# VH-VL binders against Putative bifunctional riboflavin kinase/FMN adenylyltransferase (ribF): the designs that were tried, part 25

Target 1, 179 residues: Putative bifunctional riboflavin kinase/FMN adenylyltransferase (ribF), of Geobacillus thermodenitrificans (a4it50)
Amino acid sequence: MKVHEANQGLTLPGSVVAIGAFDGVHQGHQAVLRQAVERSRQLGVESVAYTIDPPPRCRFQGSRMLTTLQEKLDRFAVLGLNHAVVAHFDERYAARRVDAFIRELTALNPREVIVGQDFRFGRNREGDVALLRRHFPVRIVQTVCCADGQRISSTRIRELIERGEWEQSTVLLGWPLSS
Key: E = the ipSAE of ESMFold2; O = the ipSAE of ESMFold2 at other seeds; V2 = 0.75 times the mean of E and O plus 0.25 times the DockQ between their complexes.

## First folded at step 14 (VH-VL; framework fv_axatilimab)

Design r6 (from r1 with heavy chain S30R; at its last look DockQ between E and O 0.74; V2 from the best seeds 0.00; counts 0 for: pae E 3.0 > 2)
Fold by ESMFold2 at other seeds, look of step 14:
Structure r6 (fold): chain C 179 residues (1-179), chain A 123 residues (1-123), chain B 107 residues (1-107)
Amino acid sequence: as target 1 above (179 residues)
Amino acid sequence: EVTLKESGPALVKPTQTLTLTCTFSGFSLRTSGEGVGWIRQPPGKALEWLADIYWDDDKYYNPSLKNRLTISKDTSKNQVVLTMTNMDPVDTATYYCAHRPYDFFSGYPFDYWGQGTMVTVSS
Amino acid sequence: DIQMTQSPSSLSASVGDRVTITCLASQGISDYLAWYQQKPGKAPKLLIYDASSLESGVPSRFSGSGSGTDYTLTISSLQPEDFATYYCQQYYDYPLTFGGGTKVEIK
């Protein structure tokens, strides 16, 4: 798998791009990423995971991340992604972050952009997601629930870890726990 | 239409615990990216951020007050509760709750504010 | 913590004047800056977000500029309803911090 900085201008002749913070690469994230790999094979293009480092709110002092960046990238590789594009928070100015994001995606020539149901873009989901759809075909993957009907999320897994519920957290994560 | 309203006691005695409730409508704290923060303003002074809570129960506290603050939510009631222990006359202020969304990139500023509630700490 | 230093602390101006308020951050905040207007007895009102983006419904005489650590709120042709206290606020990092405020008074 090739790893790229978002601001270095990776260009591809075509792609399927999965977008997300993907902290932990838990089973819900895997649903999004696996769909990107499957769709890219169907369309004869390369798969890309577009992610941000650190994940939102994880950049603050004392913050909890389920994985380091390298662990996250290793998990992308296990899932079969061809590329990872990493956007760093400190390299994005608020006033231009949307335009930079669209330019970076445009260079990848996405045949599809795949996001999870909880993906958030802007203060007003309808306006900002609609902007993304004006440029690219967007597919939304439904929220993945565990056998008891509870949502699989990085926040839920973090809470289980904080309570010392290691077995449950490992089941939801789908990988060995990081220290 | 997004609205927020603070409620709680107007007067507390020193050392008592203050409990403030923010009741809101027009958004849900079950919705990804939604957050509520608390900000206070002593009479004639600048604004001071106290705490944030998000849809995923993630919480942030002003470190200068962290040992005194607890923030929680009840998504079924559309409420956020702030508790501040060991009140002192210097904590006399108007307390606001406000909406603050977060997205894939980062947070946004407080776009909707409650009207505020004045809390006086005096014997 | 990121300290926000606002200047001036107060100013007097006449209707029609151009007013400039400066906000200095103790480190770079990458345009994650808001400006609020507050009138006596009222909650703050968001005017500008992301350093230069005008909030919906805010008159076009308000504008924001700057980058890095240095940010400016400008009111072109001050109106009677603009006499208020103005605050900057960074949302780059926790703890969230506000400037000390600038009171704009009628001369």
Scores: ipSAE 0.562, ipTM 0.826, lowest interface PAE 1.9, mean pLDDT 87
Fold by ESMFold2, look of step 14:
Structure r6 (fold): chain C 179 residues (1-179), chain A 123 residues (1-123), chain B 107 residues (1-107)
Amino acid sequence: as target 1 above (179 residues)
Amino acid sequence: EVTLKESGPALVKPTQTLTLTCTFSGFSLRTSGEGVGWIRQPPGKALEWLADIYWDDDKYYNPSLKNRLTISKDTSKNQVVLTMTNMDPVDTATYYCAHRPYDFFSGYPFDYWGQGTMVTVSS
Amino acid sequence: DIQMTQSPSSLSASVGDRVTITCLASQGISDYLAWYQQKPGKAPKLLIYDASSLESGVPSRFSGSGSGTDYTLTISSLQPEDFATYYCQQYYDYPLTFGGGTKVEIK
């Protein structure tokens, strides 16, 4: 798997791009990433995981990421992704949010962009993915729930770890715990 | 149309616990990326942020208030509740709730505010 | 905590004047900076977000500039309805913090 910085200007002749913070690469993330790998094979193009480091709310004091960046990238490689593109919070994204993101994605020539049901993009109340759909074909992957009906999320997994509920956290994560 | 409205007592005695309710419409705290914050403003003074709560029940508090604050939500009623313990006359202020969205990249500022509710702390 | 120092605390200006308000952060905030207008007895109203992006419905005479730690709100041609107090606010890190405010009085 090849790893790129978002600001390096990677271009591809075609791709399927999965977008997400993917902290922990939990079972819900795996559904998105596996579909990107499968779709890329069907379309004859390469698969890309577009991610951000650190995840948006994990950078605040007292917060803990479920995985280091390297652990996350290793899990992408296990899942069969061809590329990872890493965006970093410390860039001037605030001044260029929507336009810069669309330009970066356009360079990848995505035949399909895959996001989870909870993906947020911009402030537009016309729909969270509507801006992306103006530029690319977008596929939405349904939220994955565990047997107890609760959504699988990084926030929930962090809460379980903080309480010491290790068995539940491992089930939701789908990988051995890092800490 | 996004609207927020604060409700609670206008007068509180020192040492009592203040409970404020923010009732909103035009968005839901079931929706990914939605958040509500509380901000106060003493008469003639600057704005001070108190707490935020998000759709996934993630919460942030102003550390200067030394765990006096608790924020919670009731998504079925479109309400956010703030409690503040051990009220003191210096806590006299107008209290606002406000909407704050957060997308894949980062947070946005408070784009919609309630009208505010004045809380006076005196004997 | 990121301290926001706003200058001046008040000013008087004539209709048509160019008005400049400065906001200094105690560390870099990567353009996560908002400007609000507050009229007496009213809630704050968002004018500028992300340092330089104009909120919908805000007159084009308002603009924001700056980067890093130094940010500026400019009113290119002051109008009588611009009588208000203006606040900057960072949302780079918690706790969220506001500047002390600038009261703009029409001379």
Scores: ipSAE 0.415, ipTM 0.783, lowest interface PAE 3.0, mean pLDDT 86
ESMFold2 (binder alone), look of step 14: mean pLDDT 93; pTM 0.949

## First folded at step 16 (VH-VL; framework fv_axatilimab)

Design u1 (from q4 with heavy chain S106D G107N; at its last look DockQ between E and O 0.71; V2 from the best seeds 0.00; counts 0 for: pae E 2.8 > 2)
Fold by ESMFold2, look of step 16:
Structure u1 (fold): chain C 179 residues (1-179), chain A 123 residues (1-123), chain B 107 residues (1-107)
Amino acid sequence: as target 1 above (179 residues)
Amino acid sequence: EVTLKESGPALVKPTQTLTLTCTFSGFSLSTSGEGVGWIRQPPGKALEWLADIYWDNDRYYNPSLKNRLTISKDTSKNQVVLTMTNMDPVDTATYYCAHRPYDFFDNYPFDYWGQGTMVTVSS
Amino acid sequence: DIQMTQSPSSLSASVGDRVTITCLASQGISDYLAWYQQKPGKAPKLLIYDASSLESGVPSRFSGSGSGTDYTLTISSLQPEDFATYYCQQYYDYPLTFGGGTKVEIK
């Protein structure tokens, strides 16, 4: 898998792009990423995971990343992604962030863009799935729930870890726990 | 049109627990990236952040308040509740709730504020 | 904790004056800085976010500048409705912190 910084101008003749913070690469994230890999193979193009490091709230007191960046990238590679594009938290786009994001995606020439049900970007909701659909074909992956009907999320996994519920957190995560 | 409104007692006695409710419209805490915070302002003094809660129940508290704060939400009622224990006259202030979202890339400041509710702590 | 030092604490100005208010952070905050306007008895109103981005509906006479630890709010030509207290606030890291305020009064 090839790893790129978002601002380096990666250009592809075609792609399928999955977008998300993917903290922990838990089973809900894996649904998005696996769909990108499968669709890229069907379309004969390369798969890309477009992610951010650190995720927006991981810098805050009491919030903790489930994985390091390298652990996240390793998990992408295990899932079969061809590329990872990493946007960095402290490498801010100017006030024109939505335009820059669309420009970066356009360079990847996406045949499909795949996002989770809760994906949002840009101030005042100017950047949402509808905006993405004006530029690209977009597929939304539904929220993944565990057997008890609870949604799988990074916040829930972090709460289980804090409570010492190691076995359940590992089931939701789908990987060994990180230190 | 985003609106927020604070409600709760105007007067509490020292040592009592204050409970404030923020009722809002124009957004939902079932929506990814949405959050609500509480800020207070003693008469004639500066603003002080108290706590944030987000759509996924993630919570943040001002550490200077020594575990006196609890924040919770009821998403179905569009409400956020702040509880502050062991009130003292120095806690007399106007209390505001305010909207603070984040998105895939970043966090934002408080863009919409309630009108505030004055709470006086006196015997 | 990131301390926000705001100066001056108060100033007197006339309609039409150019007003500059400064805000110093105790560490770099990467432009995660907001400016609010507050009139007596009212809630704060967001003017500037991301250090220099103007909130929708805010007059263009307001501008923000600066980087790193040093930030400024400028009112290019003060209007009667601009007499208020102004606060800076960092949202780079928790706890979220505000400056002490600058009261802009009529001269």
Scores: ipSAE 0.388, ipTM 0.774, lowest interface PAE 2.8, mean pLDDT 86
Fold by ESMFold2 at other seeds, look of step 16:
Structure u1 (fold): chain C 179 residues (1-179), chain A 123 residues (1-123), chain B 107 residues (1-107)
Amino acid sequence: as target 1 above (179 residues)
Amino acid sequence: EVTLKESGPALVKPTQTLTLTCTFSGFSLSTSGEGVGWIRQPPGKALEWLADIYWDNDRYYNPSLKNRLTISKDTSKNQVVLTMTNMDPVDTATYYCAHRPYDFFDNYPFDYWGQGTMVTVSS
Amino acid sequence: DIQMTQSPSSLSASVGDRVTITCLASQGISDYLAWYQQKPGKAPKLLIYDASSLESGVPSRFSGSGSGTDYTLTISSLQPEDFATYYCQQYYDYPLTFGGGTKVEIK
């Protein structure tokens, strides 16, 4: 898998792009990423995971990501992604404009863009799935719930880890825990 | 249009627990990136942040209140509830709830506020 | 914790005056700074986010500037509806903290 920095000008002749924060690459994230890999093979193009490091809610004191960036990238590689594009948090990304994001995605020539049901970008819903659909074919992957009907999320997994409920956290994550 | 409204008792006795409800419309806490916070303002004084809760039940509290605070949500009713234990006359203030979202790239400040509810703590 | 020191605490001004309010953070906050306006008996209203970005519907006479630890709200030509109390707030890290406020009064 090739790893690229956002804003470094990656251009592809065609792609399927999955977009998300993917903290932990839990079972819900894997549904999005696996679909990107499968669709890219069906369409004869390369798969791309577009992600951010760190996600906004992981930037506070006392917060904790489920994975390091390298662990996240390793999990993308295990899932079969051809490329990862990493948007690094710094002052240049603090107010990322929707048009710049669309332009960067356009350079990847996506045959499909795959996002989770809850994907949002840009303030006041300026950049949402409807906007993406005006520029690209967009496929939405449904939110994945565990057997008890509760949403699989990085926050729930962190809570389980904090309570010492290791067995449940591993099931929702779908990877061995590291510490 | 995003709106928020606080409700709860106007008068609370010292040592009692205050329960405040924020009822909102124009967004849902089932939607990724949505959050609600609580802020108070004693008469004639500055604003003080109390707690935030997000769509995925992630919670943050002001540590200066010795963990007297609990925040929860009922997504189906578009409500957020704040409880504050062991009330004291110094806790007399107007209490606000406010909307605070994040997205794929960033975090944002409180963009929509409720009208506030005045809570007086006295015997 | 990030302390926000706002100055002045109050000021008197006339319609048409240029008004400048400052806000100092105890550490760098990378432009995660908001300015709010609060009129008596009303909730605060967001004016500026990201230190310098004007919220939708806010008149262009309001502007924000600064970086790092030093931030400024400017009202280029004060109008009658601008007599209010102004607060800065950092949202760089928890706990979220506000400045002490600046009351802008009629001279």
Scores: ipSAE 0.549, ipTM 0.819, lowest interface PAE 1.7, mean pLDDT 87
ESMFold2 (binder alone), look of step 16: mean pLDDT 94; pTM 0.957

Design u2 (from r1 with heavy chain G107N; at its last look DockQ between E and O 0.66; V2 from the best seeds 0.00; counts 0 for: pae O 2.5 > 2)
Fold by ESMFold2, look of step 16:
Structure u2 (fold): chain C 179 residues (1-179), chain A 123 residues (1-123), chain B 107 residues (1-107)
Amino acid sequence: as target 1 above (179 residues)
Amino acid sequence: EVTLKESGPALVKPTQTLTLTCTFSGFSLSTSGEGVGWIRQPPGKALEWLADIYWDDDKYYNPSLKNRLTISKDTSKNQVVLTMTNMDPVDTATYYCAHRPYDFFSNYPFDYWGQGTMVTVSS
Amino acid sequence: DIQMTQSPSSLSASVGDRVTITCLASQGISDYLAWYQQKPGKAPKLLIYDASSLESGVPSRFSGSGSGTDYTLTISSLQPEDFATYYCQQYYDYPLTFGGGTKVEIK
C-alpha cells in the first residue's frame, strides 16, 4: 500500500475512494473499506482510503484515538487498500478546506466514492453526502450495529476499554487491542 | 432556525442539586455531528465551559467540576439535561446552553446560544 | 489546560475609532479560536470562528487575524452598537477555555 499526503497532489487514471476518519478501523469502518476494495477490483481500478489525522473530535495530544496514524494505515493495508491519502490540518481556511477536498478527490478520478451513512462535511449545507454527490458518484454503506442494535463506534469501543470490557471491545473493533 | 432555551430553578440552597434542561429546535441530536454544551457566567465575570454532549452520546466535562456534573440527552424530546451536585454560593451564575457541531474537517465553536437562566445559590 | 490571556481588560474609544483586542494562548491552538460579542443582559454572539472567518451576518468591519498562540480581533471603525464585552475562546482541546474579556466603552 502506498501512503500519500493529501496536499501532495496524487493523481490516478481511475479509483474507488473510501472516505472517513476511520479511528480504530472498527467493524463499521471495515464495511466501508471492504466495499471500496471489492468495487475497485470489479471496476479494474485502484482503491484509495482518504482519511484525516487527527479525527476532528480528538484533543491536541490525541489521547482519545483508538489507534495511532501508523496503526490505522497498517490496518488499511491488511484490508487490501492500494493507497491511503492522509489529510492534515495545515492552516486551511474553512471554505478552502471544502474546495481543497473536492480538488484532491477530483485528481483521483474516482469512479465511485464510498462513505458511511453518517458521513458529514461542510457546515450549514445540504446533507454532506448530497454535496459530495454533486461532484462524484457516491455509494453509501449502511451503519453497522452490534447485536443489541446500537451503533458500532469509536466512542462506544473506547467506553468499553475504559470499563475494562476487553473481550467486547475486541469484538466490536475487529482487531486485537495490542497489535 | 436554530434556537435553544434553558429552564430550571432560579434559586437553589447550598448543598442542593441543580438540574437544568435545554430545549432546542432547528437540529436534532439524532443527526451525526450535532452537539450541545453548557457554559456558565458568574455575575460580572468571564465565561466558563461546563460540559458537552454529542449525538453519539460522547460526553466531555470540565475537569475542575467533573465529580459534580452529569450531562444527558433525550433525543426524542430535543432536550439536554445538566445536573450539578453540592451547589455553593460561588456557583451563582447565568447558565447557558449552546449548539456546537463538528464535521469531517473539524470542530466548531458555539454558534447558537440560549438566552441563559440565572441561578442564585443562597440560604 | 490551555490558558487564554486576553488584553486589554477594558478600553475606552470613540465612534469611528479602530479598536484592537488581543488574545494569547498558552500553547498553539491551530486557529481553533472564536471571538464572541456580549451585550449587557444578553447571551454571547459568535462573531469570528477559525481565527479569521466571519460568521454569517457579521459586519465586515470586524476581522480576526493571528496564528499559533497570538490572535487579534479588530474593529476597523467602531459603531455605537459595538460597545460591548468581547471574549476569545479556544476549541482546540478540552477543557474549552475563554479569555477574561475586553469591555469596550464609550469615551
Scores: ipSAE 0.417, ipTM 0.782, lowest interface PAE 2.4, mean pLDDT 86
Fold by ESMFold2 at other seeds, look of step 16:
Formats: sequence, C-alpha cells, structure tokens
Structure u2 (fold): chain C 179 residues (1-179), chain A 123 residues (1-123), chain B 107 residues (1-107)
Amino acid sequence: as target 1 above (179 residues)
Amino acid sequence: EVTLKESGPALVKPTQTLTLTCTFSGFSLSTSGEGVGWIRQPPGKALEWLADIYWDDDKYYNPSLKNRLTISKDTSKNQVVLTMTNMDPVDTATYYCAHRPYDFFSNYPFDYWGQGTMVTVSS
Amino acid sequence: DIQMTQSPSSLSASVGDRVTITCLASQGISDYLAWYQQKPGKAPKLLIYDASSLESGVPSRFSGSGSGTDYTLTISSLQPEDFATYYCQQYYDYPLTFGGGTKVEIK
C-alpha cells in the first residue's frame, strides 16, 4: 500500500475513496473500508483511504487514540487498500481546508466516495452529503451495531479498555490491542 | 432555528448541590457530532468553561472544579443537566448552556448560547 | 492549560474608528480561536470562528486575523451598536479557556 500526504496532489486515473477518521479501524470502519476495496475491484480501479491524523475528537485527549497513525495504516494495508492519503490537523485552515479537500479528492477521479452513516462534513450532516454529492457519487454505509443494539464506536471501545474489559474491546475493535 | 434555555434555582445555600437544566431545540443529541457545553460568568468577570457533553455521551469537565461537576443528557426530552456540588458564594454567576458541534475536520466553538440563568449562593 | 491574554482590557473610541483587539495564546492553537461579543445583560454572541471565518449574520466590518499564538479582532468602522465586551476563546485543547475580555465603549 502506498502512503501519501494529502498536500502531495496524488492523481489517479480512477478510484474508489473511503473517507473517515478511522481511529482504531474498528468493525464499523471496516465495513466502510471493505466496501471501498470490493467496489474498486468491481470497477477495475484502485482503492484509497482518505483519513485525518489525529481525529478531531482525539486532539484534546491524544493519549485516548485507539491507534497510532502507523497502526492505522498497517490495518488499512491488511484490509487490502491500495493507497492511503493522510491529512494532518495542522494543515486545517478555515474555508481553504474544504476547498483543498475537494481538490484532493477530485485529483483521485473517484468513481465512488464511500462514507459511514456518522460522517459529518459541516454543521448540517445532510448538507455535507449533498455538498459532496455535487462533486462525486457518494455511497453511505450503515452504522454497525453489536448484538445489544449499541453502536460500535471508538468512544465505547475506549471506555471498555479503561475498565480493563479487554475481551469485549477486542471483539468490537476486530484487532488485538496494540503490540 | 437553534435555541437553548437554562432553568434552575435562582438561590442556593452554601454546601447545597446546584442542578441546572438546559432545554434546547433545533438540534438533537441523537445526531452525530452534536454537543452541549456549560459556561459560567461571575458578575463583572470573565467567562469560565465548566463541562461539555456530546451525542455519544462523551464528557469533558473543567479540572479546576475537582469532581464537583456531573453532566448528563436526556435525549428524548432535548435536555442536558449539570449538577455542581458543595456550592460556595464564589460560585455566584450567570450560568449558560451552549451548542458545540464537531465534524470530520474540526471542532467548533460555542455557536449558539442560551440567555443564561443567574444563580446566587448565600445564606 | 492554555492561557489567553487579551489586550487592551478596555478602550474608548469614536464612531467610525478602526478598533483592534489582540489575543495572545500561551502556545500555538492552530487557528482554533473564536471571538465573542457580549452586550450588557446578554449572552455572548459568536462573531468569528477558526480565527478568521465570519459567523453568519455578523456584519462585514468585523474581521479576524492572526496565526500561531497571536490573533486579532478588527472592527473596521465602529458603530454605536458595537459597544460591548469582546472575548477570545481557544478550543484547541481542554480545558477550554477564554481571554479576560476587552470592554469597548463609544466615546
């Protein structure tokens, strides 16, 4: 898998792009990423994970991240992604950030852009999808729940780890805790 | 239209527990990325952040208040509740609740505020 | 904790004057800075977010600038309704912190 900085201007003749923070690459994230790999193979194009480091929620509590960036990238590679494009928090500036994001995605020539049900890109999540859909075909992957009907989330997994409930956290995560 | 409104007692005696309720409309804490925070302002003084709660029940507290704070939500009622224990006259302030969302790129500041409720702590 | 230092603490100016208020963070905050206006007896109102982005409905005479640790709020032509106290606030890291405020009075 090739890893790129978002500001490098990677260009592809076609792609399927999964977008997300993907902290932990838990089972819900894997649903999005596997869809991107599957669709890219069906369409004969390359798969891309577009991610951000660190995730916005984890910036305040950096020690609460489920994975380092390298661990996240290793998990992308295990899932079969061809490329990872990494945006960094320190590159985020107001409206220019949004324009840069659209420009970076456009250069990838996406046949599909795949996001999870919880994806937000602006203050109105519905508007975020509509704005993104002006530029690209967008597929939304439904939220993955565990057997008790609760959402699988990085927040829930962190809580389980803090309580020492390692087996349950590993089940929701879908990976061993970091080595 | 996003609106928030604080409610609770105007007067509290020292050592008592203060319970404040924020009732809001125009958004839901069942929606990904939505959050509500509490901020106070003693008369004539600067603003002080107290606590945040988000749609996924993630919570943050001002460490200077040493576990005196508890924040919770009732999503079905569109309410957030702040509890502050062991009140002291120095806690006399106007208490605000405010909306604070996040998304893929960013956290945001408090974009919509309630009108505030004045709480006086005295014998 | 990130300390936010505003200056000046107060000022008086005439209608039409250009007013500049500064906010200094104790460390870099990557443009996670907001400016609020608070009129007497009212809640704070968000003016500027992300250091320079104007909130919807805020008059264009307000602008924000700066980066790193040094940020400014500018009112290009002061109006009578701009009498208020102005606060900066960082949302880069917890605890969230506000500046001490700048009281602006119309001469």
Scores: ipSAE 0.379, ipTM 0.751, lowest interface PAE 2.5, mean pLDDT 86
ESMFold2 (binder alone), look of step 16: mean pLDDT 94; pTM 0.958

Design u3 (from r1 with light chain Y94W; at its last look DockQ between E and O 0.83; V2 from the best seeds 0.00; counts 0 for: pae O 2.4 > 2)
Fold by ESMFold2, look of step 16:
Structure u3 (fold): chain C 179 residues (1-179), chain A 123 residues (1-123), chain B 107 residues (1-107)
Amino acid sequence: as target 1 above (179 residues)
Amino acid sequence: EVTLKESGPALVKPTQTLTLTCTFSGFSLSTSGEGVGWIRQPPGKALEWLADIYWDDDKYYNPSLKNRLTISKDTSKNQVVLTMTNMDPVDTATYYCAHRPYDFFSGYPFDYWGQGTMVTVSS
Amino acid sequence: DIQMTQSPSSLSASVGDRVTITCLASQGISDYLAWYQQKPGKAPKLLIYDASSLESGVPSRFSGSGSGTDYTLTISSLQPEDFATYYCQQYYDWPLTFGGGTKVEIK
């Protein structure tokens, strides 16, 4: 798997791009990422995980991150992704955040962009998906639930870890808490 | 159309706990990226941020007031509740709730505000 | 905490004047800066977000500029409805912080 900085201008002749913060690469994230790998093979193009470091709002609560960046990237590689593109928060300026994002995605020439049901782009969720769809074909992957019907989310996993609920947190995560 | 409205007592006594409710429409805190914050303004003075709560139940508090504030939400009722303990006359202010969205990268400023509710702290 | 220092604290101006208000952050905030207008007895109204982006429905005589720590709100030709108090606010980092305000009064 090749790792790229978002601002370094990776260009591909075609791709399937999965977008997300992917903190922990939990089972819900794995559904999105595996679909990107599957779709890329069906379309004959390479798969890309586009991610941000640190995840939104986690930069101020660093002890709440489920994985380091390297651990996240290692998990992407295990899932079979061809590329990872990392956008760093400290390299983002508010005035250009939407345009930079669209430009970076455009360079990847995506045949399909895959996001989870909870993905947020811009100030109005429905309008923001429509904006993204003006530029690219977008597939939304349904929220993955555990056996009790609850969402699998990084927020819930962080809360379980903070409470010392290690068994449940590992189940939702789908990886050991350390290697 | 996004609207927010604050409700709660207009008068509290020193040392009492203030409870304010923000009732909103035009968005839901079950939707990723949505958040609500509380801001106050003493008469004739500047705005001061108090606390935020987001769709995923993450909460942020002004550290100068952190031991006095609790924020919670009831997503099914489109409500956010702020409590502030040990009220003092210096806490006399207009209290606002406001909408604050986030996207994949970071947050936006407060784009929709309630009308505000004046809270006076006196004997 | 990021301190926002707004100046001047007040100014007097006439209709048609060009008005400039400054906001200095104690550290770089990467253009995560908003400007609000507040009239007496009313809630603040968002004018500008991301330092220079005009909120929908806000007249084009309002503009924002600056970068890093130094930001400016400009009203190119003051109108009667613009007499108000203006606040800057950073949303780069928690706690969210506001400037002290600038009251724009009729001369």
Scores: ipSAE 0.492, ipTM 0.815, lowest interface PAE 2.4, mean pLDDT 87
Fold by ESMFold2 at other seeds, look of step 16:
Parts: C-alpha cells; structure tokens; sequence
Structure u3 (fold): chain C 179 residues (1-179), chain A 123 residues (1-123), chain B 107 residues (1-107)
C-alpha cells in the first residue's frame, strides 16, 4: 500500500475512493473500506482510503484516538487498500477546506466515492452527500449497528475502553485494543 | 427551519442550582454531526461559551466552570439540559442555546441561536 | 486557551461610512473565525464564518478578511440597521472563545 499526503497532488487514471476518519478502523469503517476494495477490483482501478489526521474532535486535550496514524494505515493495508491519502488538519485552512478536498479527490479520478451513511460534508443537513454528488458518483454504505440497535462508533468504543469494558469494545472494534 | 428556545427560572438565589432546558426543532441530535452549545452573556458584557454536547454524546465544558456544569440531552424530546451548581450573583446573565454542526473536517460556528433567557441571581 | 482581542471596544460612524473592526487571536487559528452581530435585546446573528464566508441572507456590504492571528470585519457602507455590537469568535479549538465586542454607534 502506498501512503500519500493529501496536498502532494497524487493523480491516478482511475480509482474507487473510500472517505472517512476511520479512527480504530472499527467494523462500521471496515464495511466502507471493503466495499471500496471490492468495487475497485470489479472496475479494474485502484482503491484509495482518504482519511484525516487527527480525526475530528480528537484534537481536544483529553480525547483519545483508538489508533495511531500508523496503526490505522496498517489496518488499511490488511484490508487490501492500494493507497492511503492522509489530510492533516493543521495544514488545512477553514476557508478553503471544501475546495481543497474537491480538488484532491478530482485528481484521483474516482469512478466511485464511497462513504458511510453518517458522513457529513458541508452544512447541508438534507442530503449531506449531495455536495459530493455534484462532483462525483457517490455510493453510501449502510450504518452498522450493534446488538442493542445503537451504531458502532469510535466515540462509543472509546467510552467503553475508558470504563474498562474491554471485552465489548474489542467486539465492536474487530481488532485487538493494543498494537 | 431550525429553532431553539431556552426555558428555566428567571430568578435563583445564591448557592442554588440552575437547570436550563433547550428545546429545538428542525434538526435531531440523533443525526451525525449535530451539536448544541450553551453561551451566556452578563448584562453589558461579552459572550462566554459554557458547554457543548454532540449527537454521539461527546461533551465539552468551559474549563473555568467545569466543576459547576453538567450538560445532557434527551434526543427523543429534542432537548438539551444544562445544570450549573452553586450560583452566584456574578452568574447573572442571559443564557442562550445554539446549534453547532460538525462535518468530516471540523466544526462550524453557532449558526442558529435561541432567543435567550435572563437569569438573575440575587438574595 | 486562545484569547481573542477585539478592537476597538466602540466606535462612532455616519451612515455611508466604511467601518473596520479587528480581532487578534493569541495563536494561529487557520481561519476558524466567525463574526456575529448582536442588536440590543436580541440573540447574536452569524454574519461571517471561516473568516471570509458570508452567511446566507447577510447583506454583501459585510465582508471578512485576514488570516493567521489577524482578522477583520468590514462594513463597506454603514446603514442605520447596522447599529449593533459585533463579536468575533474562534472555533479552532476548545474552549471556544469570543472577542470582547465592538459597539458600533451611529453619529
């Protein structure tokens, strides 16, 4: 798997791009990433995981990421991604974040962009993916829920770890808790 | 159309606990990326952020007030509740709740505000 | 904590004047900066987000500029309805912090 900085101008002749913060690469994230790998093979193009470091809201002191960046990238590689593109928050100005993101994706020539159902981009609460669809073909992967009907999320997993409920957190995560 | 409205007592005595409720419509805290914050403004003074709560139950507090604040949500009622303990006359202010969304990269500012509720702390 | 220093604290201007308000952050905030207008007895209203993006429904005479630590709100031609107090706010990191406000008074 090749790792790239988002701002380096990576260009591909075609791709399938999965987008997400992917903190922990939990089972909900894996659904998105596996779809990207499968579709890329069907279409004869390369698969890309586009991610951000650090994940949103993990910048606050006292927040805990489930994985280091390297651990996250290692998990992408295990899932069979051809590329990872990493956008760094401290290198992205607020005023240009939409434009920069669209330019970076455009250079990858995506045949499909794959996101989870809860993906948010921009301020439009109705059809949050509609902004992306103005530029790319977008496929949405259904949210993965746990047994109690609640969604699997990095925030929930982190709370379980902080309470010492390691068995349940490992089930939701789908990986060992330590590298 | 997004609307928010604050409710709670207009008068509290020193040392009492203040409980304020924000009731909103036009969005849900079951929706990824949605958040609600509380901001106060003493008469004639600047705005001061108090606390935020998000759809996934993440909570953030002003560190100067952290020991006194509790924020919670009831998603089924479209409500957010702020509790502030040990009220003092200096806490006399208008209290606002406001909507704050997040996207994949970061947060946005408070784009919709309630009308505010004045809380006076005096004996 | 990121301290926001806003100046001036107040100003007087005539209808039609160009008005400029500044906001200084104690560290770089990468354009995560908003401007609010607050009229007496009313809640704040968002004018500008991401330093320079105009909120929907806000008149084009309002503009935001600046970067890094230095940010500016400009009203190109002051109107009678622009009498208000203006606040900047950073949302780069918690705690979220506001400037001290600028009261714009019409001469």
Amino acid sequence: as target 1 above (179 residues)
Amino acid sequence: EVTLKESGPALVKPTQTLTLTCTFSGFSLSTSGEGVGWIRQPPGKALEWLADIYWDDDKYYNPSLKNRLTISKDTSKNQVVLTMTNMDPVDTATYYCAHRPYDFFSGYPFDYWGQGTMVTVSS
Amino acid sequence: DIQMTQSPSSLSASVGDRVTITCLASQGISDYLAWYQQKPGKAPKLLIYDASSLESGVPSRFSGSGSGTDYTLTISSLQPEDFATYYCQQYYDWPLTFGGGTKVEIK
Scores: ipSAE 0.447, ipTM 0.792, lowest interface PAE 2.4, mean pLDDT 86
ESMFold2 (binder alone), look of step 16: mean pLDDT 93; pTM 0.948

